# Designs tried in a protein design chat: VH-VL binders against q9nrl2r1430to1533. Part 1

Every score and structure here is a prediction.

Target 1, 104 residues: q9nrl2r1430to1533
Amino acid sequence: GGVHELSAFEQLVVELVRHDDSWPFLKLVSKIQVPDYYDIIKKPIALNIIREKVNKCEYKLASEFIDDIELMFSNCFEYNPRNTSEAKAGTRLQAFFHIQAQKL
Unless a header shows other numbers, all headers, positions and changes below count from the first letter of the chain; Kabat numbers aren't used for antibody chains.
F, E and O are the ipSAE of ESMFold2-Fast, ESMFold2 and OpenDDE, as the mean of both directions, binder to target and target to binder. V2 is 0.75 times the mean of E and O plus 0.25 times the DockQ between their complexes.
[cut] stands for letters that were removed.

## First folded at step 2 (VH-VL)

Design f27
Fold by OpenDDE, second read of step 3:
Structure f27 (fold): chain C 104 residues (1-104), chain A 122 residues (1-122), chain B 107 residues (1-107)
Amino acid sequence: as target 1 above (104 residues)
Amino acid sequence: QVQLVQPGAEVKKPGTSVKLSCKASGYTFTTYWMHWVRQAPGQGLEWIGEINPTSGHTNYNQKFQGRATLTVDKSTSTAYMELSSLRSEDTAVYYCARHGYRYTSKGYFDYWGQGTLLTVSS
Amino acid sequence: DIVMTQSPDSLAMSLGERVTLNCKASENVVSYVSWYQQKPGQSPKLLIYGASNRNTGVPDRFSGSGSATDFTLTISSVQAEDVADYHCGQSYNYPYTFGQGTKLEIK
């Protein structure tokens, strides 16, 4: 994308990271702590990875950026039952993202 | 172009089971979650559940928990919904609907099948 | 479950009039509300999501607004082809739920 889009992605990632509900998403899930995670989730992703991709200008379209963010949330909802703290945090953070993403 | 094709109608007796199909085409089947929604005659829409075609992971409306089973056949790009212990109240049009994933996603169903009319009567 | 309540249940309008359909959520659903148009004998069709129709190809006369619990679908100038049932739905939390629908007719 253009410089303007890149800046928008950077800003949005910063806002996501700073959000109170970002704790499940800051970095990849530990295989030690969650031994079966990578048996279930085949395309792991986290905000630190997305941030790096933004910094490297790997996103050429807003849709690509949005797809990675949505993948991140999808992974959370796939692994975590809806009544877990992780899923609840994800629901709120995704809502925040969807509002902000409408501006992209 | 995206298409979701469903059979026109099914007729079943109470207590039996039905397995409805939804054949998807025009997009990467495994990329988008597939949902099932039904509509009783003259009524609103009711969400049944969703399935991730890649992993097979499902989420159900608790109303249908244990009675509805969602599956997919990736080789044929077909989604299935089996509903057991059928009741007269299950008479409705059953839709499969693709949930948006790309270009923002969690919010809406962008493509719908034509629906299958299920009639449950003795 | 989150209850979505639409109003009115039905209305009849004259061609060219402004139409306002309402949808209320029993709790805060933020902006996770979508509107669907369902013509007689057809499946639902997406109209609006998050107060935007930019990705739906829907005529500009349709617009959405609202947040939290109160949402509105507006048709600036109703046309004959707009005769249909309109459904709102929330996707903020499971289970996803829909309103009971509003029937729009032309006088």
Scores: ipSAE 0.655, ipTM 0.907, lowest interface PAE 0.9, mean pLDDT 94

Design fc
Fold by OpenDDE, second read of step 3:
Structure fc (fold): chain C 104 residues (1-104), chain A 121 residues (1-121), chain B 107 residues (1-107)
Amino acid sequence: as target 1 above (104 residues)
Amino acid sequence: QVQLVQPGAEVKKPGTSVKLSCKASGYTFTTYWMHWVRQAPGQGLEWIGEINPTSGHTNYNQKFQGRATLTVDKSTSTAYMELSSLRSEDTAVYYCARKYYGSSYRYFDVWGQGTLLTVSS
Amino acid sequence: DIVMTQSPDSLAMSLGERVTLNCKASENVVSYVSWYQQKPGQSPKLLIYGASNRNTGVPDRFSGSGSATDFTLTISSVQAEDVADYHCGQSYNYPYTFGQGTKLEIK
């Protein structure tokens, strides 16, 4: 049920955060650091935001949770060329996520 | 003002190790990747590697893989590069450089003054 | 590794002349090329990235152009203070690499 799903989402977020390749995704991109980021990315999201949504029980369906996670990766790949450390980390983390998401 | 400060010079014997420092100021140290680039006398620039001061993630030029170690001390806003098994060919000016990251550009906008490393017996 | 080849290795120009420095990448680096000016005894200084000198404090006489594999740094009217080594570098792929440099002198 909902409680079980919430726990599963929470656990998955914890696992994502603890992953070695989570560093690009822990918090929203700083506008000071990357001034043009928000000119390109219109739906910014990060693991801390997703965690907050999980804690607030904002995800009613697993698909909603997955969509936000995929959005997070999509943003990364949209902004970062494939040969960047960010994109490479994202690729690995996304692969990890896809494996873990099968448990949802 | 954004600055990267490096010691002027180091002298080492072959086979030893050196740890070069790069102290950052004037900006949030953890927000920019720090790179190391060296320049042998009369030669071009050679990229050694980079480190993310926040996460500690590194990328190395394979030429230096296993011999160069990049670290940071966030408390002092200082980046370090340790180079082991020194040889005469390592004689060069070693620069630290901050990488600016944009959607379409990546470049080094701030450079240290460089440390001259002399490796000689 | 991506090889960056600069040309010429060196050149001597008269004051006020147009200077063209070339940089060729061994493979497509898109637009991730930057140019650095290094005066004698100094560290490299960012000059141009892509085709822009925006926010670099570099005089307007410097301009950059090119994409994919061929890049050019142009000085519309060379000045005495432009005497330096000029380095191009790619930041498209690891390892980052630089050209061998071009030495610019004034006659």
Scores: ipSAE 0.480, ipTM 0.863, lowest interface PAE 1.4, mean pLDDT 94

Design i17
Fold by OpenDDE, look of step 5:
Structure i17 (fold): chain C 104 residues (1-104), chain A 124 residues (1-124), chain B 107 residues (1-107)
Amino acid sequence: as target 1 above (104 residues)
Amino acid sequence: EVQLVQSGAEVKKPGESLKISCKGSGYSFTDYWIGWVRQMPGKGLEWMGIIYPGDSDTRYSPSFQGQVTISADKSISTAYLQWSSLKASDTAMYFCARHTYDFESGYYEYFDYWGQGTLVTVSS
Amino acid sequence: EIVMTQSPATLSVSPGERATLSCRASQSVSSYLAWFQQKPGQAPRLLIYDASTRATGIPARFSGSGSGTEFTLTISSLQPEDFAVYYCQQYDNWPYTFGQGTKVDIK
């Protein structure tokens, strides 16, 4: 792609990716490492996918963007018990997102 | 336009080391897996391994585990395949390919773009 | 690893005729199946992914079908540029594996 000014969605994705708790969400879960993941999670999503959708201007409403981010967290909490590092990271990142999303 | 450009043909002797490259352009290099495929002369295709340049997560095919090293330098959008000590049996064409996602379904992963290939010839 | 078996090894077809290529998996790969075309001296080109979805820019005469263990690539009317080797590939389980290929040549 070309160089252009970041939209509010683009900026928020950048902030999410740079967050210390983004590591469970940077890319789709690997079937190699977690063979049963896609048997449980039917609508997988990750920050790289969301970034791609933003770059392609697929989000026409802020609510659509927010829905995908919330789905990302929902998937994490559905698959990972509360006491896991992934779930704990997700909880913190989601809290951060909710604060930043108020700017949208 | 998405492109993968590989380094040029190599002529080596057994025992020599080698590192070939695959440079991606026209897309976010750190957001897509990139893999290497071997094709021996007159034979079929073999997956060797894949790497995610964003965090260098690397997966090898069992047949190639410990035989080669796959790496990436995301600062220059380049993936690498290297041997510490070549064998005559390493003579082959090597392709790199981008591993992408079906963004509609969300989780299907397929290889959509390929490099032009790097011919490696190892002989005494 | 999952073994992919293609048939026939060679398929001789006249221009304008239908070509049917088969690919069998040793175990179910769901719809995680791709078809590639390769010409001499060139890299493979993605034709079909997810068993039945044509890649961008691929002519409508190419179609894929099947799921589980049995898959088919169909070229409805063979064009001169279609004579090549075709590979199927599963990406359901690592390591990803290719079939041994089917060569489509002129009858």
Scores: ipSAE 0.180, ipTM 0.785, lowest interface PAE 1.9, mean pLDDT 92

Design i21
Fold by OpenDDE, second read of step 3:
Structure i21 (fold): chain C 104 residues (1-104), chain A 123 residues (1-123), chain B 107 residues (1-107)
Amino acid sequence: as target 1 above (104 residues)
Amino acid sequence: EVQLVQSGAEVKKPGESLKISCKGSGYSFTDYWIGWVRQMPGKGLEWMGIIYPGDSDTRYSPSFQGQVTISADKSISTAYLQWSSLKASDTAMYFCARHLDYEDSYYYGMDVWGQGTLVTVSS
Amino acid sequence: EIVMTQSPATLSVSPGERATLSCRASQSVSSYLAWFQQKPGQAPRLLIYDASTRATGIPARFSGSGSGTEFTLTISSLQPEDFAVYYCQQYDNWPYTFGQGTKVDIK
């Protein structure tokens, strides 16, 4: 594909994806691997979905973009106990996001 | 083109071991579950189990737990179904199928199937 | 496990007529329901997933409806190539169970 100039949202998503702690968030949770996930989490979201929304210019405000990212972390903490690898990764990635989001 | 190609028909005797294969091509083999389905002669479809080649996570239907072994070799994009000791009642057609998941916010189900492997077990 | 029950066992329909197939789940499976078509000597083919979404390449005459425990596959105008066995499958809970199938044959 062609090279595109990245918006601030696009750049931040790229940085989140490249982060070492992004692995729980790259795509939606597998229903096969986690059968009860979607019984608990009603608004599932992941970085690939957020990236698509960015690419389609669905975010008109930075707050909308931030809300989706925060939802992603909220879902993680809602489903995963604090001592899990997923929750720990989420905590670190969220901290990173909060720093980067100040640039928006 | 995305496809699954299974190994050829097998004729075996009770007590013999067997391992049949399902090779994927045209897609990222490690990113999608592969399921096995049994169909006894003139009967319906039975869900046996699933494996995720990416990490070899394997799930069995309770009816088939301990009866068969599902495995995969991601280096050659191949999934396996094997028996340590065949029974006459294992005579059936066995299908492998790609089971899509929520990768792109959609679940497409079992969208690609192998052609099936006929296993005949008789004394 | 969730038991899927299809009806009727056999449906005799004339070409060009409407065919209606039913699938019932022993408990709610939400919309996690798929329909498959299988012809003699062939592997099953995915027709519908998520209860009502047609798989790629599936003709518009095939439609799925329902949610929870009651589901329907409709063939609006049966074509000669549509005579086959149809299976429903739930994928809401492991194991992902199939119905026993409905055979659609020529009246």
Scores: ipSAE 0.021, ipTM 0.671, lowest interface PAE 6.1, mean pLDDT 91

Design i25
Fold by OpenDDE, second read of step 3:
Structure i25 (fold): chain C 104 residues (1-104), chain A 122 residues (1-122), chain B 107 residues (1-107)
Amino acid sequence: as target 1 above (104 residues)
Amino acid sequence: EVQLVQSGAEVKKPGESLKISCKGSGYSFTDYWIGWVRQMPGKGLEWMGIIYPGDSDTRYSPSFQGQVTISADKSISTAYLQWSSLKASDTAMYFCARHFEGYDSDYYFDYWGQGTLVTVSS
Amino acid sequence: EIVMTQSPATLSVSPGERATLSCRASQSVSSYLAWFQQKPGQAPRLLIYDASTRATGIPARFSGSGSGTEFTLTISSLQPEDFAVYYCQQYDNWPYTFGQGTKVDIK
């Protein structure tokens, strides 16, 4: 049920955060550091926000949780060229996520 | 309930070092910016700097860059503000606060510590 | 840094009357503007964020408006507990900066 799913989401977020390639995703991109980011990315999201949503039980379905995680990666690849450290980290972290998400 | 609890009042002399603390509870400490605000006696509020405990990203206001050190120990949900050598002009109330980012989210409300009074005099 | 200027420095108002506080930014801060209330010996309390959104638990008599460089905090009917110092703060650019404050005292 909902409690089991919540625990699974929590655990997965913990694993994502602890991953070496999580650094681009720990918090929202700072518009101070990247002034044009929010002109390009219209639905910003990060692991801290996703964790809050999990804590507040805002995800009723695993698909909703997965959608937010995929959005996070999509944003990264939309803004960052493939040869950037951010994009490379995102590629690795997304692969890790896809493996872990099979447990959901 | 979100709470920020700061260390007690300090009475120091010029030249002494000092490290004050701010402990967060009731929320995920690593997921929110936390920072320090100075309020000199009878004066307004000044942001000194902020730190993101999740990755230790730290930003200082220009006027406080090199004057203080902001750090965090996420293992105990505690942020720190420290001076290597206090001046009389450092006499003030110091607040820690969870940074309000202002994004479209119900999660980014700021909370404040009760303040730490630092008095520096000969 | 962005300079925030509040006016008036002191506003004397009778209980039950309307109070209007102004905040001006040296450059546009969009809607990244917050209002705080501070009473003696206390930490500031968030009243308004994003220029016009009331924080949780804040009475409806408090309202914020404006965008860009001009902002206003309005207290529709001043209550005894509202006498305090009010600060605006921009969070559009680091360093975040406060106005110098407006003291609302009793006429």
Scores: ipSAE 0.106, ipTM 0.769, lowest interface PAE 2.7, mean pLDDT 91

Design i31
Fold by OpenDDE, second read of step 3:
Structure i31 (fold): chain C 104 residues (1-104), chain A 123 residues (1-123), chain B 107 residues (1-107)
Amino acid sequence: as target 1 above (104 residues)
Amino acid sequence: EVQLVQSGAEVKKPGESLKISCKGSGYSFTNYWIGWVRQMPGKGLEWMGIIYPGDSKTRYSPSFQGQVTISADKSISTAYLQWSSLKASDTAMYFCARLPYGSYKGTYYMDVWGQGTLVTVSS
Amino acid sequence: EIVMTQSPATLSVSPGERATLSCRASQSVSSNLAWFQQKPGQAPRLLIYGASTRATGIPARFSGSGSGTEFTLTISSLQPEDFAVYYCQQYNNYPLTFGQGTKVDIK
């Protein structure tokens, strides 16, 4: 066994981060690489930010945690056309999340 | 109820083409990977490959890469396995299975299986 | 690819007795290990995933243990309907790979 048991939120974030399709979501989009991103996306978020919030116990309800994850995906689909690698990865990762979120 | 229903048994000759099907129902077909497994007569299970119907992303076992084609039509919740030119050695039972996402690495286990399609190739 | 090796090839057990099946991986697969049961003329049925989690509807007499490279499926008290072939499968690395199977038959 492990040293400690991860909370449901912690465990899910770990699973999301380690997922093959997590690469678009690991950290905030670079303004240098994507100059117009923050002109379009007004509430940027990423898995590293969500992980920090989990670690700081900022989520009191599962719905709050779910809302941030859904925001992350919403941002992806807002900025990226459906045929992009980012959007496709997001679609698959979101499906994974929806399955896992049923356990929360 | 979650189900995978496969097409019927096939009797073919070497050199013929073949496309068998696997239809999902009772769940969101585009949100789960579909895998194909071969089982030759009296032998064990062999993983062939997987497809994500949502975008048709496909991954093959090296042993089956270039030997078969895996595809899907999400509009009718159906996955396919096909051969351009059958060999006698392709004689086997073929199963499709649903793959829910596993933990951590984004890997998958097979939780729901089709009933199998028997393919017999003989001259 | 990761090679999965099951032992024994055949396990003869009397009804009501404990059956212990082994599965070894050529390299670590963490806990990404599943067990399947297959009866003649039927599709495989998922028993265990994540090395130790019983699938829905699977009787409590089935249990899985292990991590890394060594895994065990235990049937605490073999029932008549449990005589079948059992496969382990790793899903830690592509390509996914099955063990060669263990046949559990009646002693």
Scores: ipSAE 0.022, ipTM 0.714, lowest interface PAE 4.9, mean pLDDT 91

Design ic
Fold by OpenDDE, look of step 5:
Structure ic (fold): chain C 104 residues (1-104), chain A 123 residues (1-123), chain B 107 residues (1-107)
Amino acid sequence: as target 1 above (104 residues)
Amino acid sequence: EVQLVQSGAEVKKPGESLKISCKGSGYSFTNYWIGWVRQMPGKGLEWMGIIYPGDSKTRYSPSFQGQVTISADKSISTAYLQWSSLKASDTAMYFCARLYKGSGSYYNAFDIWGQGTLVTVSS
Amino acid sequence: EIVMTQSPATLSVSPGERATLSCRASQSVSSNLAWFQQKPGQAPRLLIYGASTRATGIPARFSGSGSGTEFTLTISSLQPEDFAVYYCQQYNNYPLTFGQGTKVDIK
């Protein structure tokens, strides 16, 4: 495709990825590293997947985009105990997301 | 020294309740899951479940779900396994073991084990 | 659950000889496979994790190999203290499951 101005979704994904607390969410969890992850989490998702969906214009409504982001955080909190670095990072990143999402 | 020390042998009757303990020392108790493993007399090892002492998140084997309760008190670095009503078939050796989950990113195997608690249930 | 099957049930080996123990998974467990040694009256001891990584303090004569569904524990030269029961365990899927064990005794 040609050069175009980033959509609101694209911009927000970029901001999320660049955030210091994005590291648990950049890619899908490795089953090798976290063997039981997919026994617990049935709808895995990550920022790279969401970014791809944005690039493919699969989100027609802001609510659809928000739902995927919230799912990503929900998965994190479902799997990870509160005191884990992942859960703590997720909490901060989600707070950031909620502020930025107001612009959508 | 890193170790898990379990409570002493138990002799019980069917219908009685029981709570055995596993105390960790020499390491950060909240950085490891604690698992319980059953070994019936002359038999193999059976995974029962695990608990994360940091927030007491617990996961059970389907075979033991509802049959036992796993809990922990991180203030004293202790995990527990308990029965509300023992059966003769609960007679076994019970081991606790730690499972590392560094920063929450990956699992390791059970690297440290308690010495085991023998539970005998007989009328 | 994933069923772990060990073979043989009993392995008779002379001191100094090579011992080869097999562990098969009913479905792929990737490399999320551990081996444990258990002696009478003792707790299991971790030997190998990640299918091929020796735990801290484990002698070099112990080695693990395999991935997916087929795994092997090898003791290159059996020592007197190695006569015990050996268990494999998968931690790729929940619930975690153990093999039924292989008893290594003296020939």
Scores: ipSAE 0.013, ipTM 0.660, lowest interface PAE 8.9, mean pLDDT 91

Design n25
Fold by OpenDDE, look of step 5:
Structure n25 (fold): chain C 104 residues (1-104), chain A 120 residues (1-120), chain B 107 residues (1-107)
Amino acid sequence: as target 1 above (104 residues)
Amino acid sequence: QVQLQESGPGLVKPSQTLSLTCTVSGYSISSGYYWHWIRQHPGKGLEWIGSIHHSGDTDYNPSLKSLVTISADTSKNQFSLKLSSVTAADTAVYYCARVYRSGWYKGDYWGQGTTVTVSS
Amino acid sequence: DIQMTQSPSSVSASVGDRVTITCKASQSISSYVAWYQQKPGKAPEPLIYDASSLESGVPSRFSGSGSGTDFTLTISSLQPEDFATYYCQQSYSTPYTFGQGTKLEIK
């Protein structure tokens, strides 16, 4: 037994979560705080969900993993105008992701 | 409890630079949110000046052109406003604020405002 | 820039009256509208966010509605403490812009 090295997916999720601009994406949007969110966003996703899928080995291809991450950003940009704090955070985080994803 | 407090000189001479600081307590400015400056001329409406993210990303009102500079000091949990070449038109109450109305979050926090008069 | 045209500029009303203030955006801004109340010598206080959501502590007599370009703030039954100036604001895109304001005065 012992500590095993994180997979590339696991490591990237860790890096995304630790990023300063991850705050909009850490968990699913609260319906209480954003009552209309789920009327607009039909495929909600967040980093905690993606992390869980990684842990369960649900991603067989890097493209599947990337698709979920991109969906997460897409949802953000769909709901939030470009000049909101959330959208700006998303833009920066997505740029970071794109750089890191080159390693996959 | 999030609190914002403006500070700086209440009187500035024409052509000089207006400098204000917003001190934030109860919440870190290194949060990913943008922090704003707004002003209100006497007896008039509200004007958004600009905002800053702790990373240094800034957004300014185009109407103020290159006269505005907003900066942040995360070590002091402060962000500042500089308005150069002031005129009487810059006399106003200046507010700093944390504004979260994007739908993801609720709860605006404003300072009480500080009056700045431009006069010779 | 997105223009927020607020109307009326002033309104006189009595306690108990229903008051409606409107704000029209120069383009569609979804529901990214906030309403503020400001009393003399005080900072604006948020009333409504996201067009129709009440800020914490705001009385239920205040309500907001609208989406796209037309927005409305309604006070169902005016109270003495409600006489103030009200502003709408769009938070859709920078520069963020405010309506001209509506001064609600006692009749």
Scores: ipSAE 0.020, ipTM 0.695, lowest interface PAE 5.2, mean pLDDT 90

Design n26
Fold by OpenDDE, look of step 5:
Structure n26 (fold): chain C 104 residues (1-104), chain A 123 residues (1-123), chain B 107 residues (1-107)
Amino acid sequence: as target 1 above (104 residues)
Amino acid sequence: QVQLQESGPGLVKPSQTLSLTCTVSGYSISSGYYWHWIRQHPGKGLEWIGSIHHSGDTDYNPSLKSLVTISADTSKNQFSLKLSSVTAADTAVYYCARTKYYLGSHRYGMDVWGQGTTVTVSS
Amino acid sequence: DIQMTQSPSSVSASVGDRVTITCKASQSISSYVAWYQQKPGKAPEPLIYDASSLESGVPSRFSGSGSGTDFTLTISSLQPEDFATYYCQQSYSTPYTFGQGTKLEIK
């Protein structure tokens, strides 16, 4: 296919993925590594899932896209104590997201 | 049925370290719950000492932070309390407890408690 | 730290009486208050969570209310087994703090 300009959603996902604090969010949490994760988190989501949804044009409204991103952060803060590296990374990444989301 | 049981010496000398263990049965401590230590001085109210998550992250009461260490041993399904440099003021019944986890929140108090263990600090 | 001011410190009542215990937080803590019952020589037992939600197995004569800073535990009709000490606790943030307790004695 041809080369197309990234949509605002695509661009924001790329920026999130490239962020230094994206490591907890790049893909779904491994049940092997975190056996109890899915007992607690009922709506798991990650940047790769969100990226796929963007690519499939599943987001009709910016609010839908934002909701999924916020869910991703919410899951992180629900499972991880505040002083964990994951939660700290999430806090910084979320702040970055909030700034970038203003452009949507 | 989830049960918590405190264990450790009932008598500790001043300036020594108080060590207690909470053994959890019927439920894994590696479950996302927070696990707590609470104490009650004779005839007085309840004081939260601190908590630990199965990840090893801890939270302590600032009034005791410099003297308290809480750890967890997932292989034994236990978590422990160490209180250093004890004085008579540390004489109390010590409880371990579990945070109630409900609707994705840990802000609902403690739903399961141990029976408590009495620790007396005396020379 | 968040202070929980509980009142009264003690109350005498008779079987069948309506009893009310109050707890005031030093700042707004939404609905994040738990109530406990403690009998002599026993560990605290949970009664109420989230200010007004009844713990499983707790009799319906117990109820909780309030939000923000002012919270109340009510026993609609006191039973003999209800004579104990009651504590409120804020579960809003650490360090978790408890009220001073209310000793409910038989009149």
Scores: ipSAE 0.024, ipTM 0.694, lowest interface PAE 6.4, mean pLDDT 93

Design n29
Fold by OpenDDE, look of step 5:
Structure n29 (fold): chain C 104 residues (1-104), chain A 123 residues (1-123), chain B 107 residues (1-107)
Amino acid sequence: as target 1 above (104 residues)
Amino acid sequence: QVQLQESGPGLVKPSQTLSLTCTVSGYSISSGYYWHWIRQHPGKGLEWIGSIHHSGDTDYNPSLKSLVTISADTSKNQFSLKLSSVTAADTAVYYCARQGKYTWGSRYYMDVWGQGTTVTVSS
Amino acid sequence: DIQMTQSPSSVSASVGDRVTITCKASQSISSYVAWYQQKPGKAPEPLIYDASSLESGVPSRFSGSGSGTDFTLTISSLQPEDFATYYCQQSYSTPYTFGQGTKLEIK
């Protein structure tokens, strides 16, 4: 499409994706790489999914958008021990998100 | 076959720095695993010293009063331990070990260990 | 730090016996527990990971159970090669900590 100003949600997703600590969250966890992931995590989500929902205008409230982002982090902390690089990355990215979300 | 091998001096004088290297063969240390140092005092249990990820992410046991530094050399497929200001209390068998990650299809346990190297601190 | 209280510190048993070793964590650590076997002069070897998953190549007589704070390693029928020292370990958060160990001796 044409050039347009990104919504606040779109902008925030772009910022999250570009963040150095986004690598655990860019796409859904591979079942091949992590065979038991979906036995543990019942509501999987990732930034690409959230981006798609934003693009489709599925978020009517900022709280819905925030809930999905928080779910993404919650899943990470549920599956990964706190000392892992994934969990550490998640902690930093979540902190970044909390700051940016104040602008919503 | 993945193998870990500890190397370094078996004798260190008090107040000096203990330096050990773990050489990994059959597997790249840049694979996403965590690489650990563990020690065992004579006749005692296991004590975790610290770990490193190839990204540079390190963790150290806060209970160790001596300065601990763990580094990795991906070009040599090695990671190292430095323990400064050693005392007799640092006499132990030192092990390096690999810890798998769930995201790599492995659980968070130390699945491969070196055979260990004995380090004695004595004047 | 998370403390892993392992019990008993030692146990005497005979071949064919059922043996149970327990570890209690000072806080909930989900299933992030591993068990290791160590023989004299050798490095620890993994037996169980994620509290109840059997390491490849480990005999089925070994099993692990538990979640939260209480964990158990069970050897259903002791074999001669099973006499060794066993350790639990939490991998929930750093610093990683081990139980004190359980020395399994021949009665």
Scores: ipSAE 0.015, ipTM 0.684, lowest interface PAE 7.9, mean pLDDT 91

